# VHH binders against Sulfurtransferase TUM1 (TUM1), part 5

Target 1, 304 residues: Sulfurtransferase TUM1 (TUM1), of Saccharomyces cerevisiae (q08686)
Amino acid sequence: MPLFDLISPKAFVKLVASEKVHRIVPVDATWYLPSWKLDNKVDFLTKPRIPNSIFFDIDAISDKKSPYPHMFPTKKVFDDAMSNLGVQKDDILVVYDRVGNFSSPRCAWTLGVMGHPKVYLLNNFNQYREFKYPLDSSKVAAFSPYPKSHYESSESFQDKEIVDYEEMFQLVKSGELAKKFNAFDARSLGRFEGTEPEPRSDIPSGHIPGTQPLPYGSLLDPETKTYPEAGEAIHATLEKALKDFHCTLDPSKPTICSCGTGVSGVIIKTALELAGVPNVRLYDGSWTEWVLKSGPEWIAENRD

## First folded at step 12 (VHH; from v1 with D108E)

Design w1
Fold by OpenDDE, last read:
Structure w1 (fold): chain B 304 residues (1-304), chain A 120 residues (1-120)
Amino acid sequence: as target 1 above (304 residues)
Amino acid sequence: QVQLQESGGGLVQPGGSLRLSCAASGFTFSTYWMYWVRQAPEKGLEWVSTISSSGSETYYKDSVKGRFTVSRDNAKNTLYLQMNSLKPEDAAQYYCAAGFEDYWQFSEYRGQGTQVTVSS
């Protein structure tokens, strides 16, 4: 199971109306592809948002010492960020993004890995808006309406949830990845196969030896970008995707997800977990780290 | 100058077929995801189909699944939409758009559209 729970827009509205003990804090975790030429910070400050939202910047809340983007944040970076946003440990956090289950899973996962007790992933903000649920259309000057807090995380699930480069490399080198793991890549099939370029021009496309393609778009509703919420439905979606991409999943094996920089990998990780797949971890550095740290002999193409 | 030019629209009877084309120029077509979107009278713009840069991934609106087929020829910088078994509810102005990933709402470019009318 994911470290967070899905919540429908309807259920979220009910939660807001009925919850009297805990503070419900919507978390805007919007991140845009650079190619979209959008500004997530400006959008938070100026565009309609869920009332009382805070802004969680997945770019800023990352390992600043790493040369790779979107690496899991250090405790200090995370705690400082959460403190500055005024988050309390007993807050119910409801994560969303303006794209639709694009970066919000990453945020929700990050919060969960860092041990926040109650985290929801809104499924999703696009539907929330479609149903015309309450929005705050005011312009704000801060990324949080709350006073600063003292937030201290537990970070209790990093080892359980994250695969680092060294581990990944050893698994690949030894052949264990292909033999003992389900390893899925959330990037586009073309990038996986090496027929499409990476978003950044300085690295080649292809895939980590022993991995299989599982494009994240295949696990979301292509129109609404929602997860199927019913266990049977998400399972069916997963099975269809596996079939479509000629992939296999052995539920007795642990699973490792990856992508370009660790964002969309969480999309498929979430789907797998929702479908009941146990022991799913994320190779955080993903393809970017792999390519930059590994030699060309460790780049596979097509279905090699 | 970036251009997307749709063609192939027209009047067809229910159950009929049309093949839309979108000619692209002024940008590196093969690096873009392409989308078909449509707008019917008094309705908002809605997504119809997506195809990845290489064409290896395709996605469809549920209502057009099994009837519409998106394809592309990167050598010709052309996007296609084969529409079979057309229904009255398919009538709309159809646009091609170009962007990144399967998020048409953030498309960088969009054409002027071609009109599809379905009527007896």
Scores: ipSAE 0.918, ipTM 0.955, lowest interface PAE 0.5, mean pLDDT 96
Fold by ESMFold2, look of step 15:
Structure w1 (fold): chain B 304 residues (1-304), chain A 120 residues (1-120)
Amino acid sequence: as target 1 above (304 residues)
Amino acid sequence: QVQLQESGGGLVQPGGSLRLSCAASGFTFSTYWMYWVRQAPEKGLEWVSTISSSGSETYYKDSVKGRFTVSRDNAKNTLYLQMNSLKPEDAAQYYCAAGFEDYWQFSEYRGQGTQVTVSS
């Protein structure tokens, strides 16, 4: 049973037209890289959005005690945020972002891990706009059009979905990550190899020993940023990416995905799961946490 | 002070070739991902190709795969687009742009463009 399902723009519009029982709540989960110098909150308030959208702020809805960005939120942080947005358990949530399957997989995944019953990932907002489907172009002053609710999450799948630093470090130290796991890094190849800088200047590039490069862009259509349609297209895309980046995927092994800070890693996790790969978890702290806690002797470069 | 200057456009017959260049100054070229985008008259910008900051990743619009090759020379701060087997639908103003990751829409800098015209 997947934590969320993919939904095309056409299927979403049909759902809106036919659903008579449950409220459908589009969720703008836009997050921009700092280097893009864009403001996701201003964009939600002032630029066109899917009608009746709420804004899910992945920076704010995170573990407040962690020094690292985007760490998975505590139950309290999550429940308070959902309550303030006016979300109800029986709402059908349809998650999107203004970039194109960039941060919205992280949001859809978070909602599913915390047990929200019906979550869709829109594939994607760029295509929704291209097809000229309805937009609300009004300027608003709030991040939700709904009154505050009393949301209480009752289920969590964190144990099945998240690898923490301690587990990751032991897997690397023992050599088991390379031997017993499919471990993929969603960052660009140059960042993985140590030949391109990290966005954050105090973080060196390189990779976690035992991981393989699988840049997230290789699993999306390079123009539309859509996931492949189900079936053969998903498998063909994955096979090509694995070949292009010289990666192996053993279906009998569990899989761990990582990235820079736990956002883009969900892009490849989602693609792998769509392709039927079982037992895929995210190393939530990813490269940033790894480097800052482990030090230079635990940084690999190139592929030799 | 940032400047992106495209050159190498012109008039060619269908099946011909052109090599576009984009000379960059005023920023650290080697840390930026670069893009080629194009625009036909009265049309929006259309993505053509992306190259990562080291050149280790390249991506192409489906209609140009196998015909166009993007490359860069970080020592010369120059981006290139080799365009082979040109078709009438390739006619457009071509722009280079600079940004981060494979998201040309969020590019920080864009040049003034160079015109490519394809006619029999």
Scores: ipSAE 0.771, ipTM 0.896, lowest interface PAE 1.3, mean pLDDT 93
Fold by ESMFold2, look of step 16:
Formats: sequence, structure tokens, C-alpha cells
Structure w1 (fold): chain B 304 residues (1-304), chain A 120 residues (1-120)
Amino acid sequence: as target 1 above (304 residues)
Amino acid sequence: QVQLQESGGGLVQPGGSLRLSCAASGFTFSTYWMYWVRQAPEKGLEWVSTISSSGSETYYKDSVKGRFTVSRDNAKNTLYLQMNSLKPEDAAQYYCAAGFEDYWQFSEYRGQGTQVTVSS
């Protein structure tokens, strides 16, 4: 039972034209790397957006008690944010970002984990723009066109979807991560190996012992940043990526994905699930939490 | 002052080869992801290839995969594009660009380009 479904730009436009019962709410979940020197809030307010979009701020909608960025939000933080955006339980949410399947998988996943009934991930806004589908080019002053609602998340699938630091550390310490799991790191190969810097200067590069590199770019079309939509195409893409990065995937084992701060790990989690891989969870704290809590003796830099 | 200077363009016959170079200065080359993009007359910019800052990842537009090879020499601050089996549709002004991750459209720097012409 997937937490969200993929939807093409063409299928999305058809959905908008045909859906007469439920409100369709596009969700701009844009998050930019700091090094890109872009402002996602300004872009939402001033640049073209899918008509009737709300802005989901991944930086703000996070656990405020945690010292780590992008940690999964508490129920209160999430419910308050959805209420302020005017989201209703029967809304059909269609998540996108201005980068192209970069941060929007994290947002779609967050909505699904918190039990929102109908969530789509748009595959993707770049293609939506390329096909010249309708945009709202007006400048706006608010992050939602809707009045405040009373949103109360019902079921949470956090226990089934998230690996926390304690579990991850025990798996690494015992050697069980390498033996009993498929563990993938979505960060670039250079960051995984320790040869390229992390975005934060105070965080060394390297990887969690027992993980394998599966850079998120290898699972998307390198030009369009789209997921392959046909079953044969996603399987071929996955097999090529596994071969190129010398990874193994044993379908009898559970799978854990990680990345830098829990955003890009959902990119590969989504691709694996589209390919039919069962039991895929995210280590939400990812590399940043791992390094800061575990220390340097728990950093690996090579594959061997 | 940041500079990206492309070279190695020229006129070749279909099936021929060219090697493009991009000399970089004024920034820390080894921390930037590099891209090749191209522009044919009356068309927009088109992504061709990406290489990560260490060279550990490379990505190619489908139509050039197997024919083009991107590489870099961080000791010489130079990016390369080896273009084999050139086709008329490869004719364009080729630019190198510098940025972060495989998102060329957010590149911080771009050169002035070098012309590749493919004709019999």
C-alpha cells in the first residue's frame, strides 16, 4: 500500500479537468541547496507556480526539538502547519518542486507517513513547464490561497517507515547492517567515499559502515530528472545503477535508505518502491546525525 | 576574476572527432561539479554532460551516450569533452559551466563557448 502515487504532468492535467468532488491542491515543496544561492520562499511568492499551489516549507515543518535539520516533524508541528496552509483531509495533494524530484519526494512521503489519504508526486514540474501546461504567474503575499483549516493527522506510519539513530547504531555496531540489510546511501559517490566535501563545512564526508553508495541521480533520468514510469524501465534503471556502483540488492532482506539530512534518501526509496522492492525504510537523521552522535571511529571511507 | 575558457571547437565531417577543453581560474575548481551544455541556432540551451567534483560520477544526455566522454583534471583546473562519431545534430556552440550536484540549470559560472560544426 504505497503512501503516495506517481502522476505524470499529462495525467495531472487530466485529473484537474475531471475531478469534481475533491479539491486538488498542488504543493510546492521546493528546497534548494545553500550553495545554489536561491530563495524558495521568494520563488514561491514571485515566480510562476501551478495554479492554487500552497508552499510546504521542509525547513520549517520539522522537529523543532532536534538539533538536526529536516528531522521528521512532531504531530503538533505537522498539524499546525497543515492547518495554517488550509489543507483538508479530503484534499488531493499533488507535490512538486522547482528542482525536479529533489525535495518533493520527501514532502510526499511526509504527508503519507502522517496519514493524508490521497497524495501524488508530480513526475515532475520541469516536464510540466516543458509541456507548457497552465501556470499562475501572479505575485502573491501568502503561502496558501486557502483559509486556515483544522487539520488533525490521524494514523502515523512512522514506526514502519523510519529507522532512528538508536536502531541504526545497533545494526552497525553488531555488524548486522552489512549482513542482514540492503543499506543504501543516496549522497554522491564522492561524499560517500570521503573525496568530496559535505555541503556543511563542519561535517566530514565518508559513510555509515555497512552502507552501499546509490547516488540519487542514478535512479532518475539524467536530463529530465523524472522517474521511469514503465515497470520495465524502472527495473532497467535500477539494475544499471546497481551495476555501475557495484551494489547488491537481495530481495529477501529489508532495505534502509539514508542520505545527508533525510531529504534525498526518499528519492532512492521512491525508486526502489516503484521497482517493487518491499520493506524500504529511511534513516531519517542520515549522515549528519550519524557523524555528530557517533564520532569519527564510526566513519567509513572505502568500499572494502 | 572567474574565467571559464572553452577551446577545441572547429569543423569536422560526420563521423569525426573533436576534443573540447575548458580552462578554469578564479575559483576552487575541485569543489565544483562541471557541465557541458550546448546551443544550436534558434534553440535553447541543451544539457550534454555532467561530471562530479572528484570525477567519480558522470552523466550524459541519451543521444551522446557512448560517443562523448567527459573528464576532468583537477590538478590542471581543466574540464574535457571527447566527442567521437559526431553527427550533424551535434553542431552547436558548446559551453562549460560550474555548479553543484547534477543540476546544470543552477550553475554559478558559464564560459563564452566554442563552436562545433559538423558538415560534409
Scores: ipSAE 0.752, ipTM 0.890, lowest interface PAE 1.3, mean pLDDT 93
Fold by ESMFold2, last read:
Structure w1 (fold): chain B 304 residues (1-304), chain A 120 residues (1-120)
Amino acid sequence: as target 1 above (304 residues)
Amino acid sequence: QVQLQESGGGLVQPGGSLRLSCAASGFTFSTYWMYWVRQAPEKGLEWVSTISSSGSETYYKDSVKGRFTVSRDNAKNTLYLQMNSLKPEDAAQYYCAAGFEDYWQFSEYRGQGTQVTVSS
């Protein structure tokens, strides 16, 4: 049922050693905040990577017709990208990023929504490096070591996974978001409350009316940036975060996650699903789309 | 000219307390997340604590949780670390750093550090 599974660095190394039928393809899905002033493409080409990695460019593999960043890719954009990377349908994909469960959940989720059969999220590359597992330190000139393939996605779970702007706006306007949903915002508490600036200077801070703050950092180990892997540990982590941020989670209600641009919202979506929360969808356009399309009368601040 | 100036280090007995300060200038302090990072002899840098730009979120390394408290005064452009119940393993050069979100490795600025020594 899950679109992807977690895999520990130790389990990943064992998988590489034991898998004799299917190609294992690590996927560097690194995306950096603009404020970090780093270059993910240069880093893939020049810095150590898991051997045989490809680079999944979240900025480029997005809906080209949308003016908003990181919108879910069309079938054509996705299929062309996977083909150019040389991915085959029977490849076992293992997604990671250089930040620490930041953008890699979005990539793993995208692959799963588009129906790739076997996807893992590495939990995580920071720990993989800490444990001194094998790296390829060569400089490369291409974003994939594989020849171009003919990838065709055969199914999509978008209708079960994504809330679009129109649905989100109607839920807010009608008051049903607050009444009938658990709605969580993965952005920092200060951005949610309107007391800290957004990364983009043209976007005011605040939140979508009816959402509750659940900063993504509260659901990861603060040092290792790993998800808790034992069921009791994930439940305890979620319970503490809900208490700390004064959130409610009604298990009889469906859940919607959002963030700034649809990347970090998958961090908390993944944590909720690991904890057994059903029916969790992502508002893909998130705060950026909301603010730019809805205008200031639809912005909430503090704990409205 | 960006400056991060740590102070408040020194020699302390096990079980003692110190309060570190980090005075910031040359950038808009209130928009930066701040971190405390330390380096013991013959070891790499290790993360200690993070505080969000407004102070609304704080995070701690497990080994210091309950003993150390990070805080900030945005009106004075100063970051603090209250260290209680100090142990020999806490002895290190302590640095403050400034960046965005809870990812200290991508910090933009780091100070020169202040030495904490715990007698054994």
Scores: ipSAE 0.798, ipTM 0.909, lowest interface PAE 1.1, mean pLDDT 93

Design w1
Fold by ESMFold2, fold request of step 15:
Structure w1 (fold): chain B 304 residues (1-304), chain A 120 residues (1-120)
Amino acid sequence: as target 1 above (304 residues)
Amino acid sequence: QVQLQESGGGLVQPGGSLRLSCAASGFTFSTYWMYWVRQAPEKGLEWVSTISSSGSETYYKDSVKGRFTVSRDNAKNTLYLQMNSLKPEDAAQYYCAAGFEDYWQFSEYRGQGTQVTVSS
């Protein structure tokens, strides 16, 4: 009953060839760090894409009333966006990004949390291109090739999937985060320890007290940016990362993942779930919300 | 003006060692992730190694893991690649590059490279 499944490029091509009932809709969910100075919308319109792709803009499809970036969208924002993209409930959605399992896990997760029945995460577009599978190189003027639909999300699993600021703060204040949870931060180790700056100059580096560093790069293949798909391989990858970063994972405890702004935290959440870790939630506001709402007293540095 | 200048390449026998250096100037070196990438004749660029801005994380291509060591000295604005047990397939032009996070493809700066040749 996972919210989405991995699909390899080879399996995806086979699915496209064999599926005769439902539309298969690839979803470009590319988001670039501001420091990369790239334009995801221009890239969707002008660079090769998987044929029949739509563009899911994680910046635009977010809670409009929040001052923080990438906060989980309201039902209205989500439903309007899916309708404008022409998505239907019986579509098989296959999510990818141009970076390499960077923002696409967030998108696949969002779709699943909002109850879309069939969601895949492509593992990954870099490998899809490497294997020379079909691409559409045409220039387009729209973010979807489909006419507008009438999309209504019927369920939301937000309560089971998201930790909000108030819950996170109470867990930290009470000491229960450290004692009762596996809490992981997907940001780089240097940002976690306070030795590397945050991308935003007004945000100090450091970490939420009670979290452990589990940089997202340690859970992907460092060259291909793929998740290990065989169970033995994902377990070995997780064990190595936990050892390398001196982390503990108690399988009897629930797990919370965080990051800078709620995007890369889903990278590690996905890896943990593939390894069989149950009850993994995301602190959606992550480091940025934490620092801005809690203030300096609630910032930890170095390893605790 | 930004500059990345590689050095330390040369001709070496199989099993030999080389240490590459990359001297950086014109930007705040300590805030950038650094990469080594290489290009063999008639081949595309190939990622070799990544090091985070503080040096706290390192990542390696599988075929060089255990043989190559990436390091940096932020006080000297210098990136290094220690290459041991060199093989003919390691022969390439080696470039250093600078960017953010472990995605070398989006690097902002790249040097002109230094040639590594492994004799038969």
Scores: ipSAE 0.815, ipTM 0.915, lowest interface PAE 1.1, mean pLDDT 93
Fold by OpenDDE, fold request of step 21:
Structure w1 (fold): chain B 304 residues (1-304), chain A 120 residues (1-120)
Amino acid sequence: as target 1 above (304 residues)
Amino acid sequence: QVQLQESGGGLVQPGGSLRLSCAASGFTFSTYWMYWVRQAPEKGLEWVSTISSSGSETYYKDSVKGRFTVSRDNAKNTLYLQMNSLKPEDAAQYYCAAGFEDYWQFSEYRGQGTQVTVSS
């Protein structure tokens, strides 16, 4: 089970209307690929947003001591960020992004790992807009409408949710990854196989030995970018993807997801968990860390 | 100069077939995801199909699944859309677009389009 719950736009609107005890705080976690040449901060400040939204910057709210992007934030960085945004522990957080289940899963997951009690993933903002649900079109100058708070995370599920480089490397080196784990890569099949370039020119494409391709696009509706909401539907989607990409999933094995920098890996992690797959973790550093830390002998191509 | 030039559109009867082509130049075609989008009269732009840079991934709008096939020839810098069993509701101006990942809305380039008409 995910550390957060999926919520449809319709259910979200109902929640906002009916919830009388907790504050509902929408969380804009929009992140854009650099190649899109868009600015998520400017978009938050100037484009229509869900009313009372805060902006969760997955670039800023990361381990800045790490040379790798989007690494899981330290407690201090996270708590400070949440405090600055005025978040309260008893807030119901509803995470969305302007792309559609692109970076919002990562944010929701981060919030869950850090032990925020109630987190929803909106499925999704594209549909929310299409259904013409309420938007705030005003221009704002701050990333939160709320006064600063004193947010302190009380627990962390990092050990349960995250695989670090050392563990990943040992699993690969020993051959245990392929043998004892389901290991899936959310990047495009071409990047996985080494036939498409990475977004970064200084990083070769290919894949971690022992991993299987599970492109994140295969687990979302290709048009709406929504997760299938019905349990049976998401399961069917997963089965189809596995078949299409000639992959195998052993439900008796733990699962490790990865991607380029730890963002889209959470997309497939979420789908797997929604489909009922137990013991799913994320290799946070993912391909970027792997390539930069491992020698060329640890880069596989094609389906090797 | 970046160019995307669509061709192959025309008038067909319901149940007929067309093959659209999109000739690309002025950019590294093989590094871009490609998209087919269409716009019918009095309707907004809608997504039809996506193909990854290498062609190893393809995605389709539900209404065209089983009837349309997207493909590409990177050596020829050309994108294709085979359209079979055409329906009146498929009539539209068809555009090819280029971008990154499976998000046509953020495409960097788009052609001038080719007209597809389906009528008895």
Scores: ipSAE 0.918, ipTM 0.955, lowest interface PAE 0.5, mean pLDDT 96
Fold by OpenDDE, fold request of step 21:
Structure w1 (fold): chain B 304 residues (1-304), chain A 120 residues (1-120)
Amino acid sequence: as target 1 above (304 residues)
Amino acid sequence: QVQLQESGGGLVQPGGSLRLSCAASGFTFSTYWMYWVRQAPEKGLEWVSTISSSGSETYYKDSVKGRFTVSRDNAKNTLYLQMNSLKPEDAAQYYCAAGFEDYWQFSEYRGQGTQVTVSS
């Protein structure tokens, strides 16, 4: 089960109207692909947002000592960021993005891993806007309307949720990854197979030996980018995807998800967990770290 | 000069078929995801179909599933949309667009469109 819960736009509006004990804090975790040439910070400050939203920057709230992007943040970086945003431990956080379950799963997951008690993933902001639910169209000058707080995470589920490079490499080297794990890559099938280029030109495409392709788009509604909310529905979606991409999932095996830099991998991780798949972790560094650290001899292509 | 030029539109009866083409030039076609979108009179722009750069992934609007097929020929820099069993509600100006990932909203390029009319 995910460390957060899905919430529909309708249910979210109801929650905002009915919750009297906890503060409901929407979290804009919008992140754009560089190729889109958009600015998520500017958009937060100037475009319509869910009222009382804060901005969670997944680029800034990361391990900056790592040469790889979107690496899981240290406790200090996370706590400082949450404090600056004025977040309280008893806040109910509802995470969304302006793309639609693109970077918001990563944010919600990060919050959950860091032990925030109540986290929702809005499913999703596209539908929220479609249904004409309340938006704040004012321009703001800050990434939070709240005064600074003293946020301190009390526990971490990193060991349960994250696979690091060393562990991943040993699994691959020993052949155990393919034999003992379900390992799925959320990147496009073309990138997985080595027929499409990576977004960054300095690394090749291909895949980690022993992994299978599970493009994240196959697990979301192609139009709304929503997760199926019913367990049987998401399960059916997963089964169809597995069939379409000629992949297999053994429910008796633990599962490891990856992608390019650890963002879309959480999309498929979430879908798997919603479908009832147990013991799902994320290889955080994903393809970028793998290819840069392992070398060309550890790159597979096609379905090898 | 980037260009996307749609063709193949026309007037057909309900149940008829059309094949749309989109000729691309001025950019590296094979590195872009391609999209078909359409706009009917007095309606907003709506997504119809997506195809990945290599063509390995395709996605469709529910209302066109089983009737429309998107494909591409990267050697010819051309995107296609085979439309079968056309319905009156399919009538619209059809556009091809180019971008990254399965998010047509953020497409970088879009053509001028080709008109599809479905009438008895």
Scores: ipSAE 0.916, ipTM 0.954, lowest interface PAE 0.5, mean pLDDT 96
Fold by ESMFold2, fold request of step 21:
Structure w1 (fold): chain B 304 residues (1-304), chain A 120 residues (1-120)
Amino acid sequence: as target 1 above (304 residues)
Amino acid sequence: QVQLQESGGGLVQPGGSLRLSCAASGFTFSTYWMYWVRQAPEKGLEWVSTISSSGSETYYKDSVKGRFTVSRDNAKNTLYLQMNSLKPEDAAQYYCAAGFEDYWQFSEYRGQGTQVTVSS
């Protein structure tokens, strides 16, 4: 049972035209790197969007007890956010972002983990715009066109989807991560090796011992930022990336993905799952949590 | 004062080669991802290539793969594009741009460009 499915722009437009029973609710889940100096909330309110979109704020819809960014939201935070956006359990959610499969995989995954029954990831909004499919260019004052609902998530798949800090630390300390897992880091190779700085100046670069570099850009089309959809194409893309970054993937082992703060790690998690890799989990706290909790003796550099 | 200055354009026959350079100043070049973008007459901007801040990752438009090579020298604050086996469709104004990650559309800086002309 996949937590969400890909949908092409063409298939999405057909779905909108043919679906007669359930509301189709597009979800703008745009998150920008701080260094891009863009404002996702302003862009939602003032820039063209897919008609009837709501805005899912990844920064706000996160665990408020954690000092780390983008940590998976509590049930209360999630349910309140979905209620305020007017989402109903039988809505068909179609998630996109303005960057190109950057933050939207995280949002689609979050919705699926919290048990929303029907979730699609649009592959992708850039192509939707390129094909000149319908947009709503009106300026709006709210992050949802729907009245507030009563949303209650009925189940959570967090235990099957998330690795927390304590589990990750024990896997590294025991040597089990390197021996028993495929562990991938979606950050750029230079950040992984310690040769390029992290975006936050107070965070050193390097990597979690036992992880392998699998930069997220290597698993998307470099021009369109789309996932390959044909089975041969996704397998060829994965094989090339593994070769280029000198990685191994043992399909008999479970897999853990990580990144800087738990957003781009879902990009590669999604690609691996599309390629048929089973048992893929996200280390949600990722590099930022790891560095700040573990200390310098648990930082690897270059290619370990 | 931020400056990106392209050079190395010119006239070349089909099948020929050119090497473009982009000299950067006024910002910390080694922390920026760099891009080559081109614009043919009466057409929009078209992405050509991306190189990460250390040079460890490179990405190419399909139509230039195997013919073009992007590189950088962070000690000289210079970006390069080696263009081999040039075709008439490669004729364009070539710009270098600077930003973060492989999303050239969010580039912070862009140069004035250098013209590449391909004719028999």
Scores: ipSAE 0.819, ipTM 0.916, lowest interface PAE 1.1, mean pLDDT 93

